# Designs tried in a protein design chat: VHH binders against q9vxt7. Part 3

Target 1, 187 residues: q9vxt7
Amino acid sequence: MPRPVLLIHGGAGDISDSRIAGKFAGIKQALRSAWGLLSPDNGSGGGSALDAVEAAVRSMELDENFNAGYGSCLNTSGQVELEASLMEGRDLRAGCITLLRDVMHPITVARRLMEKQRHTFLGGAAAQELALATGSERLQPGALVTEGARLTLKEFEDQVAQGKDPFFARTELTDDKPVPKTDPSGE

## First folded at step 1 (VHH)

Design a18 (framework vhh_7sr4_2)
Fold by ESMFold2-Fast, scan of step 1:
Structure a18 (fold): chain B 187 residues (1-187), chain A 124 residues (1-124)
Amino acid sequence: as target 1 above (187 residues)
Amino acid sequence: EVKLVESGGGLVQPGGSLRLSCAASGLTFSSYAMGWYRQTPGKQRDLVADISSGGTTKYGDSVKGRFTISRDNTKNTVYLQMNSLKPEDTAVYYCARYSATVTGSTASYTFDYWGQGTQVTVSS
């Protein structure tokens, strides 16, 4: 069988000491989700590589310690813009989603795009239409925004207004608010 | 019950060769990535070589061009051919089964099982 390709999105950027433990814990849980689907000796193995990738990324999308879904960094307009991509190693098919809003699991939308095989890259309104058409629930505006993300954006804006380099401000902020939510599927 | 058993270690002179074998039992060998790691007393284990279920190989910088990893799925065995051995290759060599994940351009590894290790000593 082909080697599975897993993409774990931990967020690109600086990590404070207080957030490092949270990110490691989240990665561990995501890998455990993927391992269960890929391991043939646990008795529940039989999921595809795509099932494993989706499960791992969905776990991280519910965890505010990752820049993927709930708790994602805000754009300058104070909105969460989501992206996700995955590829099927055997057929080299790809699904890429960008500029998606108000959807909990962008990775699921990316998978559905790939499986339709009509487009490999989709964004904005078209991506949101696909998400809703394929079973994603539309969240109320702002549901994915955390207080930590708002404070990070506010500090960034204040630093820029003062003529300072906002890079340093971002690395000093902590976001310790937990994400106690589980996948609605119960898996 | 999963078990990894290494063999083929021993004492060789500098410039010599050894072939390590790792026999796997109690698991679906062909579906997993396999690797060889080594450890010198007082130091962390470091990657020597790994091979994916599909045969893609990676090597540690210190062994590139000298060592070759391979697998035989019909025999449930992974091999490490070690050529042009140097005194600094002296270590306990461990066989491992693991899962690999990729985040951007960074790979992360989760180790499922380890063998007991086999000693390789390179000295004159």
Scores: ipSAE 0.000, ipTM 0.088, lowest interface PAE 18.9, mean pLDDT 64

Design a19 (framework vhh_5c3l_4)
Fold by ESMFold2-Fast, scan of step 1:
Structure a19 (fold): chain B 187 residues (1-187), chain A 121 residues (1-121)
Amino acid sequence: as target 1 above (187 residues)
Amino acid sequence: QVQLQESGGGLVQPGGSLRLSCAASGFTFSEYAMSWVRQAPGKGLEVVSDISGSGGYTTYADSVKGRFTISRDNAKNTLYLQMNSLKPEDTAVYYCAKGGTVTIEVSGDYRGPGTQVTVSS
């Protein structure tokens, strides 16, 4: 039987303490799901679960069909604000990045935070500085915005109008299924 | 089904160059980001470089920046990695990957069988 690969994708807006806990729990579950692919028990034997998760998320961040990195949903000001979280299960080491702009791979910044710094949560200007210091290139403003993302913003606004928390809806895992792709067309 | 096949590896002297190719089939190549991933003996997997479906965006690991160049030819369903100024620490099996190394089934569906690169005098 196939084992699920469940990942919490990026979203726009502020992150609360309760939402951070949910992201860490989801990442822990994803790491557990990916572990077998890289452990000696499964014959892969060569990589870490963190390597596998980072590779999967980086791929999604480049793909405009995923709500992570390129093609991400826009905030109310029409900008892409990125977030990513990562956790090492055994020692409960974690890295969480929020309010990051104009960087292709937030997940890699989150991993560098976990590995190089005492902080487990970083955002805004400090996150930008870490990204640049650890080898991320600054993209041109608007490079991560797609036509479809502007249509998706309308759905986001409609969810808010219904009294729903769009951040919760976009980051919550659904009954052991893969997190739904955020279509940049805004369907 | 997804099939990826790497080629172009071999033995080179330090400072030399190699060009790796990956032939892809079984999916709409232009709609997916692609990666080059490597594994040195006794070490974990390292993502070397990524490229978006359109080819408009690329990223590189700090260890290879300025030396390696990723590119793709969507008309030929082929991914490339141009490796210049090779160092002994670049010695590894290089894999072509669709969506990284994570898969639901341990079958290698998301990467090819790999091509060996050895940098030694």
Scores: ipSAE 0.000, ipTM 0.204, lowest interface PAE 15.2, mean pLDDT 66

Design a20 (framework vhh_7mjh_2)
Fold by ESMFold2-Fast, scan of step 1:
Structure a20 (fold): chain B 187 residues (1-187), chain A 121 residues (1-121)
Amino acid sequence: as target 1 above (187 residues)
Amino acid sequence: EVQLVESGGGLVQPGGSLRLSCAASGFTFSSYAMSWVRQAPGKGLEWIGRIYSGGDTSYNPSLKSLVTISRDNSKNTLYLQMNSLRAEDTATYYCARGSYVTVYASGFDYWGQGTTVTVSS
């Protein structure tokens, strides 16, 4: 039998070359966290595929280079709102969490939803209650906010206040080149 | 593969209203902030507004009295409601996905093909 393989992604959007190394290191750390649960040569290698996926995502939720958990982008109110989804391949069970606040590991809440509830999808106050009821610690307000996230929100607000397009400010679209025409061409 | 498909454009009279839709597929729609952007003939891109994964919205101050952005995560669909349309609102309208898995929170990694709105008598 070949060794189990684990695929995770951290998004491949446009990022500066100076940030690529940090993102790669984070992906490697997430894979390392999960691999120990899948390896039969390790005492912890008796873990399930769910344990491996949860470990990988929890690693990414702690890493400010990923917009999941710690370091997530702020809404216009300056708050972090979290989401996570998990699916179990054996029985095709799923758990999806949205609009969760002040919890470090939304993926763990999604897994508890999948395991303990009939619901596949939960958000807002109900998700908050499930997180606390199933052992998640409530973080102090603002604990998930990074300086980078605050500066990003402030830059966005400053651009909007100046009548500038915040899209151009962040994406460096400085050539004034129009987006190619996308007339209905399905003839 | 990520796909964004706009619809609902067409000819509308000045003062009229129109609702555009953007059907998303190939990703967890509810996890991403989504934006609307437009481009009038012969002009540059103009950002209209954004709706975050949590439902909060942010608008271009020049357009906020004319537009409302909403989403239906159960249908993987983004909406743009436009009211009191003027000839200067004639443009191709695009939906775009925010890249919220990177350090560029305000960047966009995928765009739709656009839908054309013409405001004319």
Scores: ipSAE 0.000, ipTM 0.095, lowest interface PAE 17.6, mean pLDDT 65

Design a21 (framework vhh_7sr4_2)
Fold by ESMFold2-Fast, scan of step 1:
Structure a21 (fold): chain B 187 residues (1-187), chain A 121 residues (1-121)
Amino acid sequence: as target 1 above (187 residues)
Amino acid sequence: EVKLVESGGGLVQPGGSLRLSCAASGFTFSDYAMGWYRQTPGKQRDLVADITSGGSTKYGDSVKGRFTISRDNTKNTVYLQMNSLKPEDTAVYYCAAEGTIYVTAYGSDYWGQGTQVTVSS
């Protein structure tokens, strides 16, 4: 029987009490998505660790509570710029994507880079082209922006304007209830 | 059907040697990193040695210089040569086909049933 070990890290830094419950719920859902692929007794079974990791990260990309995909933090221009990376342990192959816009699942693009293109790192226009060429749907501008992300950017800008270090402030970045994510390109 | 079958365990005296074998089937063996882990009662499994598909090896500190991991891709088999055995090496030894590493995650896809190694005294 396969006995996989899968550790998912939801990021480092301060998490407000208002966000903790949603973050833990999201982590549990990501683990369930991944574990179902690795555990034959759960009715799925036989999936690779790579398939499981992709499933877990895709779950987090749909979850507003994670800085991955939908709900990602905004740059100073109010845009979502996406990053994802993964490494296959067998041959130490890697796929790294940066500066990707308007795509729901950067982790899937990173995997396709690793498996199809024979290079490790793509960003910007080249990453955009790979995503579209390999089956990703282009989202409408702003589809990945959430109210929570807008409030996080505003808090960051307000702290900077007041001469504070935003990374040392122990203030809640948003008090809004998270809006449940909907995946316009999938289920 | 994925299967890892360990053999070569047994009882030896301190200073003795054993060679463990793990015969793999049901997957593309040459594509997987392979490892040996050991477990004593009430403890977690610890890495003994691993070998990548490309042949790079890594060893636990307690076994460096005494144990050697190797693989034969034509036979779908990974080996652990254990020399200068000590009572502290007594454990159940498990073969593993190691899964994908993600930046924040590590998976081992397949495990054998384990083989007992007992160093007398």
Scores: ipSAE 0.000, ipTM 0.105, lowest interface PAE 15.3, mean pLDDT 68

Design a22 (framework vhh_8k46_1)
Fold by ESMFold2-Fast, scan of step 1:
Structure a22 (fold): chain B 187 residues (1-187), chain A 123 residues (1-123)
Amino acid sequence: as target 1 above (187 residues)
Amino acid sequence: AVQLQASGGGFVQPGGSLRLSCAASGFTFSTYAMGWFRQAPGKEREFVSAISGSGGSTYYADSVKGRFTISRDNSKNTVYLQMNSLRAEDTATYYCAAGSEVYITATGPYDYWGQGTQVTVSS
């Protein structure tokens, strides 16, 4: 019998050599988190496909090598604004969250939107209210901001102040690409 | 029973170094993320550093990045925090925690918390 196949998305952009190993380690951790919920060998593995997808994205939200949750790019005010989307093909359900602040797992909020409401898109104050009402903890301001994200914003501001195009000498952004499906057994 | 035993705290002068250890027992150590948190007198508990179960991912508070290094030895069921270039503001009681996931919030739902070990940085 075939093993479960998991497809996860690793985010947009060119990856420097110094970040490649970290990003692959993060992808492996996300797959391990999801695989445990899908594997029959795990005694607690009675989770749904949505549980597995949420676990994988939550793992990536904790990893500063991914532009999701912790380590996300800063706006001009030095804050992290979070986005997450989740879709289920069986019942054509979807949830999309935007402009969320100080919440570790936007994907969990997107899932709560999909499961509890017919609305597919929620942002700002309404998204904050849903997150708190459905059990998300509000983090201390700045908890999701990394040194790398602060330095990137400062470099952008410094280039603008010098009359330069801040994107001319930066890594070119590429379209997001899904990670390949893999057999975790290696056979 | 699950136990986390933190040790290695003490008194040091600014610029000094300490290595904290947290010895774990009673669970499958390699499947748990480990975190270090600290609390200074009159302040809220704050995140310091965390490491994934495999050791493949590490996380640091901005105030300690470049000075502190988290590591683990799964064969010894121990997580370490190497603290270099210590400053007066690093003075706090340091706690270790174990969870199925990494949490960088001070009130995150870690499954197990260890005892504190006091670090005092003063001239």
Scores: ipSAE 0.000, ipTM 0.106, lowest interface PAE 19.0, mean pLDDT 67

Design b01 (framework vhh_8k46_1)
Fold by ESMFold2-Fast, scan of step 1:
Structure b01 (fold): chain B 187 residues (1-187), chain A 123 residues (1-123)
Amino acid sequence: as target 1 above (187 residues)
Amino acid sequence: AVQLQASGGGFVQPGGSLRLSCAASGRTFSSYAMGWFRQAPGKEREFVSAISWSGGSTYYADSVKGRFTISRDNSKNTVYLQMNSLRAEDTATYYCAADRGYYLGSTSEYDYWGQGTQVTVSS
């Protein structure tokens, strides 16, 4: 039997130079977390693929450089609303969670839904109840909000106020944005 | 913080069996991967076994494969280590540990540790 293979994706979109290093470090940590479950050196030669995927996503949920859990983009009310989905290819079982708040690991709630409930998709109050019933701790409101996420929301709001399409508002480096030339002491 | 209480150790003859239990505080248990480690006098702490958040994946040191079985009951906030065919070299203080759940492997990834329970295998 061939050794396990794992692929992870750190998201898409515009990335600033300062965020590139953080995202690479986060990707490496997520791979280490997942590989630890599958590596023979850690006493496992064939850990569950679901456990490996969950470990990688949980690592990214703790990392502010990813739009998953801690550091997620804010809604228009300045709050973090979480989503996660997980699917098993063999039997096409799935668990999807949306509109979850104040929980560190939405991916774990999605897995519990897949394993324990008749429903494939759950959101809002029902998702909150499942999270608490299956061992997730309720965080204090605002615990998942970062300064970077607040700045991103402000830029979104500023674009809307100016009548611009907020989908094209980028808080990260872009080559198509004008670079202003200022006269620091002229006139 | 999670609190862990290990129990079930004792004196047993070679070939005997013991079951260790590790009880965890509160509702946090099902969010953690759990591990068992042991330390004999004058030796470094050694990995014994681990179990994932769901119980779907189990891991064993080569020295205990086929003899020890790890399991968990998330409804009781407890992880178990069933030890069969015990040998004199299994004599050690056994510790349970919890990992916050995104890397299961080395001792460096375990965030919370219980007090030990002594296992002595001698004739």
Scores: ipSAE 0.000, ipTM 0.254, lowest interface PAE 12.6, mean pLDDT 69

Design b02 (framework vhh_8k46_1)
Fold by ESMFold2-Fast, scan of step 1:
Structure b02 (fold): chain B 187 residues (1-187), chain A 122 residues (1-122)
Amino acid sequence: as target 1 above (187 residues)
Amino acid sequence: AVQLQASGGGFVQPGGSLRLSCAASGFTFSDYAMGWFRQAPGKEREFVSAISGSGGSTYYADSVKGRFTISRDNSKNTVYLQMNSLRAEDTATYYCAAGTYLPYSASDYDYWGQGTQVTVSS
């Protein structure tokens, strides 16, 4: 039988050399999480292509090396606002979530949106309501914020206060910051 | 092979000072963040301090902030921990670690040294 194939994208843009190894490790872990669902030979097969994609993205959402879920960059109010989207190629169904707060896995919410309301985009309060209605738990405010993200926002604010243009140097603000390992989903 | 060698520990009275060193080999030192952790008898390993690969960013546990200073010399492949105003509660084996980013958790560091014992007693 033909073997399934899986491709994931680990993000774009410039990153420091110290972060590259962490991103590669995260990508490998995401592929392992997804491959287990598609490979019957190892005894863990039987998942759908959507299950595999969701598993890979959920792995990345738990990994602070990706700007998705835990460890995401902060808005100017110091909050994490999450986005996720996916599409099923067979029926061209899509689910897109924007401005979601205090939920560990936005990709799961996007999938549930696609399955319940095809071709729909939700944000803010409506996205929050769907997440809770479909089994996501609301995390305490700030649970998805890392020390690295707080320091990036502080450096941005400091540069603005000094009259510098932070937009020309903003990719450098996240380099080499300590990342606390308080995983809010690890209870 | 990667090797980290911590040294500079010893006996000191409360209020005294010690400087720890960690010599690294087997990897490109400036590409790695360096951290110091400590473990007291019967306790879990805890974070003390960390420094970015360039030396531009430094971080400290609240218990040592203002008393300890971390620094590095990339030309010598060495990270240092200057410990001032030492207290009995600082008694522990001190470990240096290397990682690709600056995590606070011991499990996130890629490489570890053998450690150096610091005893603060009167």
Scores: ipSAE 0.000, ipTM 0.097, lowest interface PAE 20.1, mean pLDDT 67

Design b03 (framework vhh_8cml_1)
Fold by ESMFold2-Fast, scan of step 1:
Formats: sequence, C-alpha cells, structure tokens
Structure b03 (fold): chain B 187 residues (1-187), chain A 122 residues (1-122)
Amino acid sequence: as target 1 above (187 residues)
Amino acid sequence: EVQLVESGGGLVQPGGSLRLSCAASGRTFSNYAMGWFRQAPGQEREFVALITWSGGSTDYSDSAKGRFTISRDNAKNTVYLQMNSLKPEDTGVYFCAAKPLYSGYPTEFDYWGQGTQVTVSS
C-alpha cells in the first residue's frame, strides 16, 4: 500500500566508527521531525513534501554531525558560509542560497526565495537581506563554528605552509585508509 | 589503536605553573591533531588548546590565551600543555584528545585519555 516516504542523505565523506552513532542518531531525529508533517496523526496530517523536506534539513542544520549549518566547514577567514537548495518536483520551481552567514536555517531562506521572490538563485548580501526580511534571526559571529571545523581549517593552513597541495596531503593523512600494502614498485 | 595517558597534574598555588604531558601509544600519532580539554566540578567539558599534526599551527580558548602553551614531540609520541599564571578557575580534570585528519569534513575528537587532576588552591 502506498504511503508517504522520506529519503534522507547523511552527507558524503569518510566516517569513522566512533562517529557512526552520532550520524545515525541525527538521521533518526531528522526523520522524526519530518514524519509528523506527512502523517495524518493528531489532526495535522497531510503536510506537503516541501514541509517535510524543510523540517528534515532544519534538524540536520542543528546537528554538528552534518555539514549543513552548525558545524560546517570554515572558509580561509575562519567563518561558516552556508548554502541550501530546494526544488518543487511538480513545476520544477527552485530556490538556491549561497554565501549566507550567521543564520541557523539556510533551507528556510531557500524555500522563501522559491515561494516569495522572482529570483531562483541568491547569494551574499542579497541572501542576508532576504533571510532577515523573512524572519531569520542574525546569530552572533562564531555561533556556527565547532572545534572540529576549526581543526580542519588549521590542518589546511598547516599543509599550505609546508608547500603541500591540501587536497593531496589530506588524502595521504586520513586514518580511514588501509595500511599500505607492499612496495608497489616492480623494478 | 591510539591510547592516550595524561600525567603532570597536581596541586599548585595561584600564580604557579604546571606542565601536563600526554603519552600516545601506536604508530598513528603524527597523523593526528591533538587537543587539551578540561572539566571542572559541576561543569561541562571545555576546550583548552589544540595543535596540528606537524605542530605548525595552534589554537587556544580565550581563557588559555597568553597563559598556556601547547606543544608536541612527534619522535616521543607526546603532547604537552605548559600552564602558567594558574588561577583557581583553572581547577579541573584535564583530558588529552586526538582527532584524525579527514578531507574537508568537520569531525570531533575520536580518542580520549582518562584525565589528570589539576587543583589550583592556596
């Protein structure tokens, strides 16, 4: 029998065993946040697919185990720059936000862009203005930064200072790689 | 595979100094960023200092800046926290922690020591 279905991605990347529990708990919370909007329970049933997606993403934006808001990677200035996108499947209407700062829920701003504005894509100062105009609160600088994100930036800076390509160097130094086998040289 | 053991804690008077050490076992130490955290009675665990895998970059909490210095010796698999101008507010259990390097993905510290007690009191 057909019923509402919600599919969520927990983000791409290498995940150690120690982080699996946190990722799993975060996914469960996101599903719980969205399911009530799709179910007919408690007289609030039949919420839109957009409502469900927004609720799930908002849950993940509050969870430092996801690169979606709180805990996101830092730019070279040590700041969180956020992006979010949303599309309606029926008419392919879309909203995309980039270079947004100090706002907890970029997905809500992307939805407001799709529903209220003529533009499909907005970034920087214009995105900040839309967020504030549509009810988002400005967070204190640094509120979205975690120590994990700070360490990632410091490692990047360390690799650059040593004359290494940060992408290559980080790949070489991940603990999620198997122990090197034998010398691959045949000669 | 990485195990961390802290040492160097103790009782010191306000204005005094202590040096904490964290000895790591295993062959992955040089591929980890290292940090010091503390937990005071009745409080949440708080970040104190961090150092990158090579020792080329460090960061400190506002309470630690100018008073504490983090360093490491990769040949000895050891990280240190030199604490100067100690205050009663610095009292707590100090934990050593290790974070493996991941490409562009924010992550938390994965390995933790058992902690060493630091008491600052007259």
Scores: ipSAE 0.000, ipTM 0.358, lowest interface PAE 10.8, mean pLDDT 70

Design b04 (framework vhh_8cml_1)
Fold by ESMFold2-Fast, scan of step 1:
Structure b04 (fold): chain B 187 residues (1-187), chain A 123 residues (1-123)
Amino acid sequence: as target 1 above (187 residues)
Amino acid sequence: EVQLVESGGGLVQPGGSLRLSCAASGFTFDDYAMGWFRQAPGQEREFVALISSSGGSTDYSDSAKGRFTISRDNAKNTVYLQMNSLKPEDTGVYFCAADLGYTVLAEYEYDYWGQGTQVTVSS
């Protein structure tokens, strides 16, 4: 039997080197969460490929370094709206969830959609009801919002208010080195 | 070797305060988020507080909000939990834990754990 393989994608685009370590650490954590389900020795029996993928994505949804749940970027109303999708390779089944709010693990809702419903795609109120019906807890408003996400939205709004192109501000931040840190209070 | 050593636990009366410390060695402390968990007799471990690797972000359980403050000193490889207005239900063994990610509620995802320190709130 070929050895199990798990591939995780941590996002695309240019990111600052100050964020690379956190994202790499998060990817390692997601792999560790999933590997225990795939490893017969450590898991007392292997899980399915779907179980492993769900575990990896759930780990990333809890990690503020990923735009996948806790700490996701905010819409213009200051709220977190989530999406998740997955596909089962054996039967080519799929589940896609969009516009989901106040739920920690959209990937679990997407999997439940794939397994229990005729629909491949749900959003908004229908997605919210599926999440509650399949065991997800409704979080308090704002529970998924981090200080980092608030600062990112504020900076974006400030740039737009000044008539600036947010792309240029992002480009300048990426290339500016070496720059002293704002405050040594983090030491 | 990796080691997390908790201290500052003890017996305190309701309404009292304690400051827990966790001294870390054997890993790059500045790369890890640090959390506090507690376990009462016969119960599962529950999340108490979390601080990011830089100290810029913190999270608390509902029972800890407004009463407990987590902080860290990266120069000393130490994380702290200041506990005020202690209640009998705060009684338990308090553990510090290190997480390479930033994981609020998933105890099983933490990389390193201390042995714990006993906190008893009783007359």
Scores: ipSAE 0.000, ipTM 0.112, lowest interface PAE 19.0, mean pLDDT 70

Design b05 (framework vhh_8k46_1)
Fold by ESMFold2-Fast, scan of step 1:
Structure b05 (fold): chain B 187 residues (1-187), chain A 121 residues (1-121)
Amino acid sequence: as target 1 above (187 residues)
Amino acid sequence: AVQLQASGGGFVQPGGSLRLSCAASGFTFSSYTMGWFRQAPGKEREFVSAISYSGGSTYYADSVKGRFTISRDNSKNTVYLQMNSLRAEDTATYYCAARDSYFLSTQYDYWGQGTQVTVSS
């Protein structure tokens, strides 16, 4: 592994100044998690590009400052519905997961789909079954929900109930201040 | 297994009131949007009311606004429909339903057995 390249994207849209520091810290942590697998000096056998990408995304899924996993936006039922995709360029293999619930790391499920099954796109109950069959633990309902996400959903729903355009309401809500960070794993 | 048990229907005169209840089990009630639908003989099933998981948002069909009130008690896994100023055209079987997806907002995943409401003089 002569010279690995890793690109991480932290999302787009309106970001308040108070959220910028949290997102930067999260990106740095994701890079630290991934780089250890690619670095020759720290490799306990070295890691693949897939290992590095999975590690970076898993770090972001645990961080409430990213709209991935813990702290994600809620559906109208107050639940987190998760999406993740992963692609390997060498063999043109891909795994895409949608409508996954109560699993901490959808990116790991997407990787398992790519490695273990012929299907490239999986959602809902089938994605849930794959996650459990391949070693993901099912979290308690609500474990991925933050207080900030609950307040954002309530305000969004209140705007919709008032007959306001959902697209305009979304822009206003993205300017909300972040909730203090809480690790759902507890350890 | 998911169960939705609707109750509280009955016979009432025009201008009267009824309260319907829907007791839920087999899923995490506090994470689901709950709705009421109705179907009269020979008509399509129509939307009546819905309440978000937290109770923070409520939705009503134009035909029932100002007369019906939806509420929920997440500690009791129950959703309610308070029906006031009932009219003959409110006569129908009322169904309780649950949905857990924003992207499937027009589709409810779980349905109760229904309770009959008859408004007649």
Scores: ipSAE 0.000, ipTM 0.101, lowest interface PAE 18.7, mean pLDDT 68

Design b06 (framework vhh_8k46_1)
Fold by ESMFold2-Fast, scan of step 1:
Structure b06 (fold): chain B 187 residues (1-187), chain A 122 residues (1-122)
Amino acid sequence: as target 1 above (187 residues)
Amino acid sequence: AVQLQASGGGFVQPGGSLRLSCAASGLTFSSYAMGWFRQAPGKEREFVSAITGSGGSTYYADSVKGRFTISRDNSKNTVYLQMNSLRAEDTATYYCAAEPTYGLWSDEYNYWGQGTQVTVSS
């Protein structure tokens, strides 16, 4: 009989040394939150795999060390736009949410979308309406913005204001992504 | 409901000092940038200073830079404006405001407090 397995991805690539400890602590907390639902020995076990995954992601959404929920990166207007996705392997169901604002737990909205079984992907105003209709509370604007996220945006703006390119551009490309043109050239 | 209560205004002589306070309720204070704006009679509202949610970044109008200092105490849900070396042209009603992003224009702020009058005259 196989034992339950839970795998949580906390990000990869270039992570600063100063953030490694915070991400490690956050991953441990998410695993503890989820494992409690899967382990009968804790007295609170007996949850589903979906319950465990939702609990883990909700823990990460509250943790400013993850680019999910609280502490997410800001767009150029200084706003948080949220994304979450959830999939159930047994029934091959999925729920994907994008462009959601002022909701603490996008993963819970994604799960509610999946459980309604009509749409797999929802964004913007429709996602906002689903969140409110299914019991999510609308947070005050800015509640999900952290100082770290603001400093990242401010550094970008300061580089631009000083005439510096915050991206090293070669032939209209940044280091690792294209720079969109305001007016396309040619016919 | 969101409420911002400004206080600390008064009458001072040129060269004097005042400290303004703005107490906030009904919002997640540390998630909001706070700004101070002022309006003199017959003039439009102008930006004075702003501070980010944690206090890590501050902004000042050129007219007050080096004389005014903005600070905040998130444990008390309060933002402060320390005004030193006051001049007659600083005479105005001062307003505190809250918004999710730091802004230099009054229309960028979502919530506004009641004003506190500052008069600098001999």
Scores: ipSAE 0.000, ipTM 0.074, lowest interface PAE 23.0, mean pLDDT 67

